# VH-VL binders against o27280, part 78

Target 1, 266 residues: o27280
Amino acid sequence: MDSMNVPEVLEIKRIVEESESVKTFIFSWDFRREVRPGQFVMVWDFRDEKPMSVSLIDPVRSEIGISIRRVGEFTDRVHGLSEGDLLGIRGPYGRGFELMGRDILLVGGGIGMAPLAALADEATARGMRVDALVAARTADELLFLDRLEAAGVNISTCTDDGSCGFKGFAHERLLTLEENHDMAAVCGPEPMMFQVMRILDERDVPAQLSLERYMKCAVGICGQCCLDDTGFRVCAEGPVFWSQELSRVREFGRYRRDPAGRRVPW

## First folded at step 3 (VH-VL)

Design e38 (framework fv_libevitug)
Fold by ESMFold2-Fast, scan of step 3:
Structure e38 (fold): chain C 266 residues (1-266), chain A 122 residues (1-122), chain B 110 residues (1-110)
Amino acid sequence: as target 1 above (266 residues)
Amino acid sequence: QVQLQQSGPGLVKPSQTLSLTCAISGDSVSSDSAAWNWIRQSPSRGLEWLGRTYYTSKWYNDYAVSVKSRITINPDTSKNQFSLQLNSVTPEDTAVYYCARVLRYSSAFDIWGQGTLVTVSS
Amino acid sequence: QSVLTQPPSASGTPGQRVTISCSGSSSNIGSYYVYWYQQLPGTAPKLLIYGNNDRPSGVPDRFSGSKSGTSASLAITGLQAEDEADYYCQSYDSSLSGYVFGGGTKLTVL
């Protein structure tokens, strides 16, 4: 798919401030080039290029949104941009979420709510019942609550500090909810996703999890994949994986990689 | 890699304040991925969690009901350590005291300090 | 009194299988993961099992955990002399809003 590898220079139509550290950048999009929740694009500021999940998909207005958390030099520069400024966009890339059944649970931590917000829109449009567990460190870092409410999503919140909803972590809140769903989608810090996956596996709920660190694998960089030694024959394409696929990855939730590729405990 | 090293007096008189510190190396006391805990161990009570301190945009503390009225756990970011103060001690507070790390998304105490025997006597 | 109940002692001979039980309630083991710690004399407890049945690096596969309802158990197969230690289970308790431990089991080998 040569067309996905050609960067297009797009004007920032609108910027939505989601929190002190998160902005959503909205662009016109030609929907002959389809994009699905769970996919990402490469964002180019004419100096560096980084993968970013698509957080808004609006075919009626012919718009996509890309939500970016301020975490380093690239994202600081992008956050300094204004409506009318230009960014290069390649994509979409990666495996998107698949929807099944009638009831879905979304579990999102921090910026991980970004791809799940797009999924919530699709799931509600399909007539699914959507429950979302939205987790963050503090109330100010809970994302997309207004948008989820407008979509008809049933929302529960938890914060590490108890400033909104349940005091505790996503998996602690999930353990106090005696619900079962046809499927789940999970995105957030990897240790959170690991704990949530284990609970969902025990409840026999099939889950899809979106792993930011595997977005580079989904782009198909020459010669290698960051997937752990998880099977002798299967190449998995990220960033979205089924829980059954991740159960084979010993590193998931236990280790991360530093810039040199070394395995480091969480 | 991560190590916890305890220091403080091993003898405390009844009614005084028990004070211990736990120095952290290989991690930051203000890491938003960890909570820093005090646990004690005595023959009569076994292992007993006392409380934790952790950082999420600001500092928070949680304390066990049994000690809540007497306990303070404080971080010190400049020295990369955290401390335990337990007021109005009695002989029942005689125990080996441990500091320990819990990762944010776990209930596991994965790293422990060496332990400090504190005797409340005289 | 400890919140989680363990037998105070267990024993076995080298090469045999030993199990140590840990009983709780719906507010702790029934709702949360179980963790196991090994404590050798004069040392701090060491994490042995996390998340019901996962092992940290360096823990032999002779150690395994299981959980059913409000109870958990630690199994040690191929018992070795160096396994002689105190073993503690641990969970979180929602009614106490804190971590809870078992009373400990002194394992004697031979």
Scores: ipSAE 0.007, ipTM 0.500, lowest interface PAE 10.3, mean pLDDT 84

Design e39 (framework fv_libevitug)
Fold by ESMFold2-Fast, scan of step 3:
Structure e39 (fold): chain C 266 residues (1-266), chain A 122 residues (1-122), chain B 110 residues (1-110)
Amino acid sequence: as target 1 above (266 residues)
Amino acid sequence: QVQLQQSGPGLVKPSQTLSLTCAISGDSVSSDSAAWNWIRQSPSRGLEWLGRTYYTSKWYNDYAVSVKSRITINPDTSKNQFSLQLNSVTPEDTAVYYCARVLRYSSAFDIWGQGTLVTVSS
Amino acid sequence: QSVLTQPPSASGTPGQRVTISCSGSSSNIGSYYVYWYQQLPGTAPKLLIYGNNERPSGVPDRFSGSKSGTSASLAITGLQAEDEADYYCQSYDSSLSGYVFGGGTKLTVL
């Protein structure tokens, strides 16, 4: 009776407005189907289907949450939905984060804080000390600060415009934080992640980075979500990769793909 | 390929306003992935960053402390360019002026204009 | 005035190794990435090294950067005549809230 790739039609139980452009949609979830931080699901509005990272994993309430930023036609339609409306969800897919050691650094940019918020919950539940660097363009775009604080996370913020915390970029703020961690997890714009990875490599901190731009091929045909030099398929082998894996990928942080699949500099 | 082309007068009288323009091709002045900078170079001060403008949902400007009271950097989205205005110039403002791009999340000046020598003399 | 300190000149012969130093403080190099620029006479500076030790596309692997504490260095191996230029280091300074440059090093290829 079970099928791994058939979407379940689920009722939107609750909607949390995280910011002017971000909402978290909460669904009841049967945890016989395990979900881990760093994994994604395909969200179907009965017209189009898009990959979304899981931002809340709550076995006590039997709920998952999916945080969605308003960036185009599909996300505009989903943002127009109300509690009680239906969405198709299938998955989860992809490799989740692995936790090791006693002390973890999270570095998140914008909506990249969504999968890291779920990871923070798991890390704190395991008794790890969690430091989070939350970065955004402006104070209004910093996400999950109250949730991270409630979980006991040590929070540093930075904004490009200086409206909250350090004025500057995530990697500039990270350079002022002179503390070693057993591991790090990073999610955000790819140029930010590349800069952060370089600093963590110099500090000998193993890092996992989430590459979400290639998730759209979760039900693809032929290698549409591969990294250039390694042939990794993000939907099958990612979206989470160790920094040692990404340090050998010529494309990471230097190139992106246009709609025709051509390399384009950042 | 991204290119920056500068224009403006090479001679300005003391106490007047120095005005330069930088035209952008291959990128947008309102791109939220870039910041647009002015830098000058003189024998006495070397390379000196003056300021930047960038767009994220509105326009922001940052200026070096040394020129903050006299400087304005303005984008023009209709012409895809940005300008420098430096008020109350003195002979000490004589320099080669460059416009340059910084990609966001980087402190690197990766694309430079050709440079404009501005002499401040009466 | 330059905030970062470089030697005003350096020299070498073709095929040799040359190292150019850049010294700062905890408010700049000690806390932020270092960048290097090459300036040929009559031209704008060109990005040579970013993020302490990374090369842009088109920059030969003879150029390398390193950083330790509050100091950085640019190394040029297999020195060639066309490497004769001015070299500038650059970082960010938190006390000034802005970008800062070294005074420049004039490299002469003998």
Scores: ipSAE 0.006, ipTM 0.467, lowest interface PAE 12.6, mean pLDDT 84

Design e4 (framework fv_libevitug)
Fold by ESMFold2-Fast, scan of step 3:
Structure e4 (fold): chain C 266 residues (1-266), chain A 122 residues (1-122), chain B 110 residues (1-110)
Amino acid sequence: as target 1 above (266 residues)
Amino acid sequence: QVQLQQSGPGLVKPSQTLSLTCAISGDSVSSDSAAWNWIRQSPSRGLEWLGRTYYTSKWYNDYAVSVKSRITINPDTSKNQFSLQLNSVTPEDTAVYYCARVLRYGSAFDIWGQGTLVTVSS
Amino acid sequence: QSVLTQPPSASGTPGQRVTISCSGSSSNIGSYYVYWYQQLPGTAPKLLIYGNNQRPSGVPDRFSGSKSGTSASLAITGLQAEDEADYYCQSYDSSLSGYVFGGGTKLTVL
């Protein structure tokens, strides 16, 4: 039996409240099973199983963290759990981020900062200069700012409503930042990621983008993850893709498909 | 350790311009990790935020609606300070004026200057 | 009047629990973080609580914050004479596009 594909029942060691709607659940982890930033796990509450990005990777404490936003029945049940309760964890899955160069820009929107927080830790440990643009609709949705600051990350913020930092969208804030990065990593709402990608492409900054809707493709479940690419459909391993891969996908950032297969604008 | 030190006249005549300066030590006024704010306090109006200045690739200012038409906040990178100019003052502008830092996250005013009492009187 | 509403005064005896309320609306506390400041006589305000319920280094754990809906509260357990001060809540208001403060609460330790 493949140990990665069998859920391991783990005790919730610690819960960190990141905001009113986001909690990080921390588990002991055997690092003989490699986990890299950008990968996800399947979280099983003994009723339902959902993919969740890994937001903390701590080999010194032998811990991983999984940050979960409260958005529906499954996440509501998980948010009701306490330290000492049990969850099933299966994985890790998916393509993690690749680091290159000396300087990295992180651009995160809302819960999309979760996988980028883990990446920031790795990049900082490698000696890279890390700049993070943390974006959200409101100040209460900005995540991991204290953790990023403690890691020595240079932080810029923006909120749609101006309640913290720059008033505006991530791509508008990005236009006011220096163009001196060897690479970027981006995670957040797809329309935000599309606009950010366009700017980074014009600056000739290679970017990796993490797409939540492709997490199921990485575990072999494929509903809406096959993409047109110059006249043919491909199903790529996710959730992390290079910008050059996504720039050729007509659907990215423009529209998606509902369960009936109809085009729906973002 | 970051410190803010205020200076400026304590008495201003009605219709004139109130001018105060806040000197920064332990951080740079052009640091993109901070916004630099002016707040005043009076018995009648309590604590009132007036505005902020901050740097990214260029300088930005935000001002409270109540003073927006009369206020200017200016950074001075050569002296590592920022100033407040409030035009057309009236006795209602009599207050203790504070400069304060907010880090680029949230709205927390984590470091405050010592305060300057400004009396608007003829 | 202040945009955020606090009681003008509160009192307690040493060792007692005291709470100070701060009420707003959906355009401020209902949507944004709440911060609390302690102001000792003749001094500038000092940050006591940020992000609804977080303490800066050096703030005793007997100070705590909470937020529910459009209201927030500051709780002080094990009240001490040195806690006698004015306390202010603060948030952001989207309709004003600016920061807003409560009217302040003068806490007297009897």
Scores: ipSAE 0.006, ipTM 0.438, lowest interface PAE 13.7, mean pLDDT 83

Design e40 (framework fv_libevitug)
Fold by ESMFold2-Fast, scan of step 3:
Structure e40 (fold): chain C 266 residues (1-266), chain A 122 residues (1-122), chain B 110 residues (1-110)
Amino acid sequence: as target 1 above (266 residues)
Amino acid sequence: QVQLQQSGPGLVKPSQTLSLTCAISGDSVSSDSAAWNWIRQSPSRGLEWLGRTYYTSKWYNDYAVSVKSRITINPDTSKNQFSLQLNSVTPEDTAVYYCARVLRYSSAFDIWGQGTLVTVSS
Amino acid sequence: QSVLTQPPSASGTPGQRVTISCSGSSSNIGSYYVYWYQQLPGTAPKLLIYGNKQRPSGVPDRFSGSKSGTSASLAITGLQAEDEADYYCQSYDSSLSGYVFGGGTKLTVL
């Protein structure tokens, strides 16, 4: 009830360095409060609160993990914390990914691999065949490759600079991959997701896409979470949307809104 | 041409196990492009998906929540068929039972068996 | 009863246009493809439309499908006596992790 809106103060049990700019913070979790891949939590450092996707869901160890990229003052402070330090966590919030079919495709860009890593764990545990396309600007920014490999995921990589795998963008790499999947899940920069969605639509593969840009409102009722044209609230009705839902959104892949609500082109 | 042919008893007593089989011709039950489904139809509930079996690197089953505790769907690669077992039947399980194929690329029930009327009564 | 809502009956005369609606929610039709099946008396359902609007080989072009938001429609133009049948819509539902069907529409050709 209230537990969804009141932060719990939790001890950082373990910290995993994923890259130069990304760390995963691991906490003990009571799984009577269910968490699904694709959901997010609000992380409170006792000064500011920010939404973060859940990247590890481990009911056997009773743990969740939250992966955080260093991008500003809040994340700089959180990255400075040590095992044993405290953070406030409330949630989970949002609609998670849904698994369907036998063969699934994951397409992740940068930190967008975080929610997809949790989804990969669930899909492989269910016995599904998982193909993951992991994209980044450089090899150093490819995330979760060892974890995905350990889970039995079939991995393809691409980097903008060619430092690992295919040289090029995610959608260019996708064109060279097997076309036969029952569903796809996509998370990353919005222009990447738009191009990937178009290819998946042509292949008649239903896709779920995670829009994390507006997840500042944990109450679920705020204008900042709304998408143009459809009236969807990302924190309440997303952040995960099906491709058919997003095909109706004029903003998707074309422009975003700044904190003042102004339209800004990609 | 792909065909599905069903066989099994038309009358089952309450509390017993309903057993049906679906024989496949023109395709393989272990084809990695297909999933093999059971669907039933009754006047009270209409068309109701019960579950499926399919092969990738190993066999998997998915079941509808309403029957999950009572249902088993099993493939038989040697006979190129798959079966349905539904335990602890009640009169509410009275229905026409169909087997059907779904192909990954279309995601549609594109081939159906002829249907088997199963009456649950004492 | 059924997760997807269809009118229980529809009717028309030969040559007329008839439409059959199918209503759902964001967890099914709003997010997934819609399929349509024709069931003649005493037979199994037959796939009529897949992927919202595509026809399998052998289905006449007078049958067409469309989808808008959380609703779908099957249109039959140039209605013929042999079209008298039950029609079912079908989609996938993410909250149920399974396939869902409409309640069916009995089409009568007068």
Scores: ipSAE 0.000, ipTM 0.385, lowest interface PAE 18.4, mean pLDDT 83

Design e41 (framework fv_libevitug)
Fold by ESMFold2-Fast, scan of step 3:
Structure e41 (fold): chain C 266 residues (1-266), chain A 122 residues (1-122), chain B 110 residues (1-110)
Amino acid sequence: as target 1 above (266 residues)
Amino acid sequence: QVQLQQSGPGLVKPSQTLSLTCAISGDSVSSDSAAWNWIRQSPSRGLEWLGRTYYTSKWYNDYAVSVKSRITINPDTSKNQFSLQLNSVTPEDTAVYYCARVLRYSSAFDIWGQGTLVTVSS
Amino acid sequence: QSVLTQPPSASGTPGQRVTISCSGSSSNIGSYYVYWYQQLPGTAPKLLIYGNNQRPSGVPDRFSGSKSGTSASLAITGLQAEDEADYYCQSWDSSLSGYVFGGGTKLTVL
């Protein structure tokens, strides 16, 4: 087996409480195994294993971070852990973001800011101008504002309830922002990403979008990302896709699938 | 497998509406894995995409900017077909018209109809 | 004028390698997949390459695609007489929000 396919038992070095429902777990990392923004790891609590995006990549301190929102039994157990406790980490997996040009727009919703925070660090280190639109339901759910500010990012916020910044949705806020970017990266709820993608397409801005549900494709367990019944290779391995790839996927932004494989509207 | 069969008149007078249909066999017009397209081909313009219709939770239509004001593409689930209507035709609309499927997973025009030569003249 | 630029003609002899180019911009090929179609006289176009470099079932491995920056190429190795046809590239264009095609290349097998 390759080293990336063998889980390594790592000690939780530090835990950062990002919000009432989100924590970042920080581990020492050997950067001979490279990690790029947009990639994920499999997190193992010795009972169950789940994919989690890498939210911090710090070669200077030899650390990675993974940000986890509490949404179910697995994440609730992990949130109960303390510094010094152990987790299994396998990876990294998946296609990371590609950076091009001099100017990038980041559009993140909720926990979707996690992989984009790592991308912001890399983009600023490369000398790019970074504009970030950070969206959440409420002000208390806006994530990584301090990290983005420290990195020199130009920040715009919006909340559904108007408690911070623009009152409204990410795509409504985006319509009020300047159009001048060489590329964009988008991560958040799929309906938000669909609306944002449409606006960026009209502005002629190439966009990359990160889809959590396609993280399984990168580890080879998602059949729809492999050869299909007609013999075609259907998509590049996730979780990051160009907007052209997603504009052709009729399911993107419209459906998800329940545990029985049935299409369910968003 | 899947086949597309076109029908419609080969001669249309200037200012009239061009109307073509594309019958689908081996797949459903409301299939969530496909989008149904119209493309035309002329010596002066080459291949030109005109628009598409497709179903997810509802029907969507997208049209090329060049024809957007004159074009309608409609599915017919009862007949398992989709149609093209192009209004106010001129001689520049003379072309071979193709219907074609884009399969969601390949995102390519993988199945084409036989083509219909439409001449716009009096 | 087509949105994507192809040479209007190409030629080769049986057994040789022929390459057909397709040039675009950042709004199409630079950001999106490229597709290639073969059109024999009097027939509809046939999908030859999708996703820059993938072949559908039934397409010989003599046909290959590549993409670099804002340009793409179709390569045909071991050229055969039956390869004489028109070849079209195709991509998506974000500024037009639609599919765009090359002007086509007439390949003559001498």
Scores: ipSAE 0.000, ipTM 0.395, lowest interface PAE 16.7, mean pLDDT 83

Design e42 (framework fv_libevitug)
Fold by ESMFold2-Fast, scan of step 3:
Structure e42 (fold): chain C 266 residues (1-266), chain A 122 residues (1-122), chain B 110 residues (1-110)
Amino acid sequence: as target 1 above (266 residues)
Amino acid sequence: QVQLQQSGPGLVKPSQTLSLTCAISGDSVSSDSAAWNWIRQSPSRGLEWLGRTYYTSKWYNDYAVSVKSRITINPDTSKNQFSLQLNSVTPEDTAVYYCARVLRYSSAFDIWGQGTLVTVSS
Amino acid sequence: QSVLTQPPSASGTPGQRVTISCSGSSSNIGSYYVYWYQQLPGTAPKLLIYGNNQRPSGVPDRFSGSKSGTSASLAITGLQAEDEADYYCQSYDDSLSGYVFGGGTKLTVL
């Protein structure tokens, strides 16, 4: 019989403005509680609690970072906070990324670069070669480019509007890169991840994909885990899944659920 | 369910401006997951992409080089529609004009309007 | 003045297999996904294949796509009378910074 975890109240040590809509909140962390790239924490503003991916894992400075995009009332309130203010943090939770082989491809869209930035740090620390494809709508929405460069990552960029790097979508850019990798990690909008997964499957590159909607399943909330094509709940420990698991799911990348649970095309 | 409904002029005289509208239902013209396109089809030229409009943090337009000097595509968020204006038309602009959606993570035209026949003649 | 090249016509009898080719270059099919559209007389084109070889919901498995190098193919097995239509391939071209279409193939079911 386990007791429920309670949030620890932590002081915001530092805030990094990543873009107009994204901030990274940095906290002191006791690394007796291990944190791995791909895991998330529950962030509590003393009114609401939301899952957020860990974007920085720095045992040398004893810090973690959590990157938050401004998309609604909760995130607007959190964005209004300053250094020295308090937030509740509970976790970490979920299945993180596994690293295998000598080289890895990261493919990230928008805020999906947040967990991949933490993974890039881990992979480079292990001596792996890291190539990253960073995709966004516009140049000012490309995230973590300076941090990835500082870590020694080989960076390719892609924007929908052509304001930085390749003009087009992530999967279109990926088709022009034609490099072999021992594995890949992918995080971003679900339709982007589906297209990227299919290219990687054709290249026989095993991929891990991080799905935001499965973060709630990892903390015991099973909403959004029932898939039409399986006819049963999918409550495997997420949010990270191998491409072999997702390639059999017809709903992945084609449909989402509205608030009433109805299937809606992307 | 997304639907595109076109409105057209029927006949346009040479040297005048061709104007068409495409009304969107079931999605928003400012949706960050979509781009809104005009495509025409004629026996002589086949299917030709003319251009697109889409919203990210601001509105962007891309136009095919063949029409770039004569074309304007404008979104109207209040009416949830987008329009095509093609200036200085010639008989070679006679075609069926389609509006169509592309999802941003694909180059596929997944939803099409019904098409509007535009004849350029005096 | 189509950028992608398709045969102007193809034909088959019910139950047979028909293939329609689409040829491009490194700036389009060689680098980007290929999409296929079916156009019935008097209607707008309908998406038939996306991402080289994937079917939207509701498209029969008799339709399949493939891509090799700078060329793509649409295959129709178990040909039926209702498959009589125009078929168009489409890709993106980075030298033109825009979408490009094939000239279309008129499929006649004999």
Scores: ipSAE 0.006, ipTM 0.467, lowest interface PAE 12.6, mean pLDDT 83

Design e43 (framework fv_libevitug)
Fold by ESMFold2-Fast, scan of step 3:
Structure e43 (fold): chain C 266 residues (1-266), chain A 122 residues (1-122), chain B 110 residues (1-110)
Amino acid sequence: as target 1 above (266 residues)
Amino acid sequence: QVQLQQSGPGLVKPSQTLSLTCAISGDSVSSDSAAWNWIRQSPSRGLEWLGRTYYTSKWYNDYAVSVKSRITINPDTSKNQFSLQLNSVTPEDTAVYYCARVLRYSSAFDIWGQGTLVTVSS
Amino acid sequence: QSVLTQPPSASGTPGQRVTISCSGSSSNIGSYYVYWYQQLPGTAPKLLIYGNNQRPSGVPDRFSGSKSGTSASLAITGLQAEDEADYYCQSYDSSLSGDVFGGGTKLTVL
């Protein structure tokens, strides 16, 4: 891990409006430098720095994209920027997804589809069969459907309110899918990921899950991901973990931590 | 299927300009699908990357520091090819010259031309 | 001299495992992907491994790549006579602003 990196100031080349609350910011990037789906960058607006997953990796055009959901002060400021404005980018960091087998399942909830969209591009470029289950609260919050379709991905959708596809949650939709897969990649709200992981474990499908709250472990600042509830140290760098690794973390899917380190239920 | 076919003289006199061309079939020199490279190979220096040309919103060129002052790599969209010009050659420029493509995630040289032996001698 | 360091030669007998090393620095292998090429006599190099450890279609799984820190290696298991060739590693170097190659390893199958 190179924790001594400084931010590179990059011009926003293009902004894609993914939804009312999500934008993808596209930058020119030197693809001689490693970047893999599932990795993240630190985005610096010259006031605060936050980790954001890489959602587009395009070495032909020499571009990366980062997709940002508008929640809170930092992301609201970044959403106010225009093409031609500057942001600091540091990274990439973290353990990315590993691809194995021929048939892969992607399960994404909300903004969690962002790193999975990049993974879908790589998997389809390798000739893998990709099935994606895209979940959101409403049809307007389903993300990257056009990109996934263009990549040749087999798409299933579900919305909590039934406004598009299956009416219900991702894990409920997954129970109605009988197709076998060599591996799965999952990203979204932690309670969703926990339920999906349990189903995949029962089906003996190895799964990788991307956890935003563990991104700081990958840059060498690690408190939350280095403790398990048996008192043993968990030495794993995020944000991507295999389901077997997460089964040892009792807090996964049950509790989160507030800024003071206190356990709060989901 | 993409193929690269090289052409150009095999003998160049010292102080003259070395000129080689790489014709592309199965891909477009101006599409967003690739970067187009020149690489040479000699017993004394091994494999040596010289430079590349590529198109995104406009044409870009990158050149190795060792040759930057005397090298030009130019695309020709009408003929679907790209060329190498290396000025003020010396016997140290004697090598087999290859054109090569870089594409997508790999950033690897995934398609190579057949190679052209260029001897710099009087 | 080459920016990336490879042994000049390696040898093995059919069926054995051979490993070819490639050593660099933080400005190249430590930060960038590693690629491997096989070159048969009189031919252009052929891409064998990309992205540190990935195989192009048509490359048998006997060939594998790995990377740790500023070093990479190519492993050939079940060595065969047709594997006799020159092997080159390649990466990008940020201090030179260009692609760099190893000096090459001549693999002899005895």
Scores: ipSAE 0.005, ipTM 0.460, lowest interface PAE 11.5, mean pLDDT 83

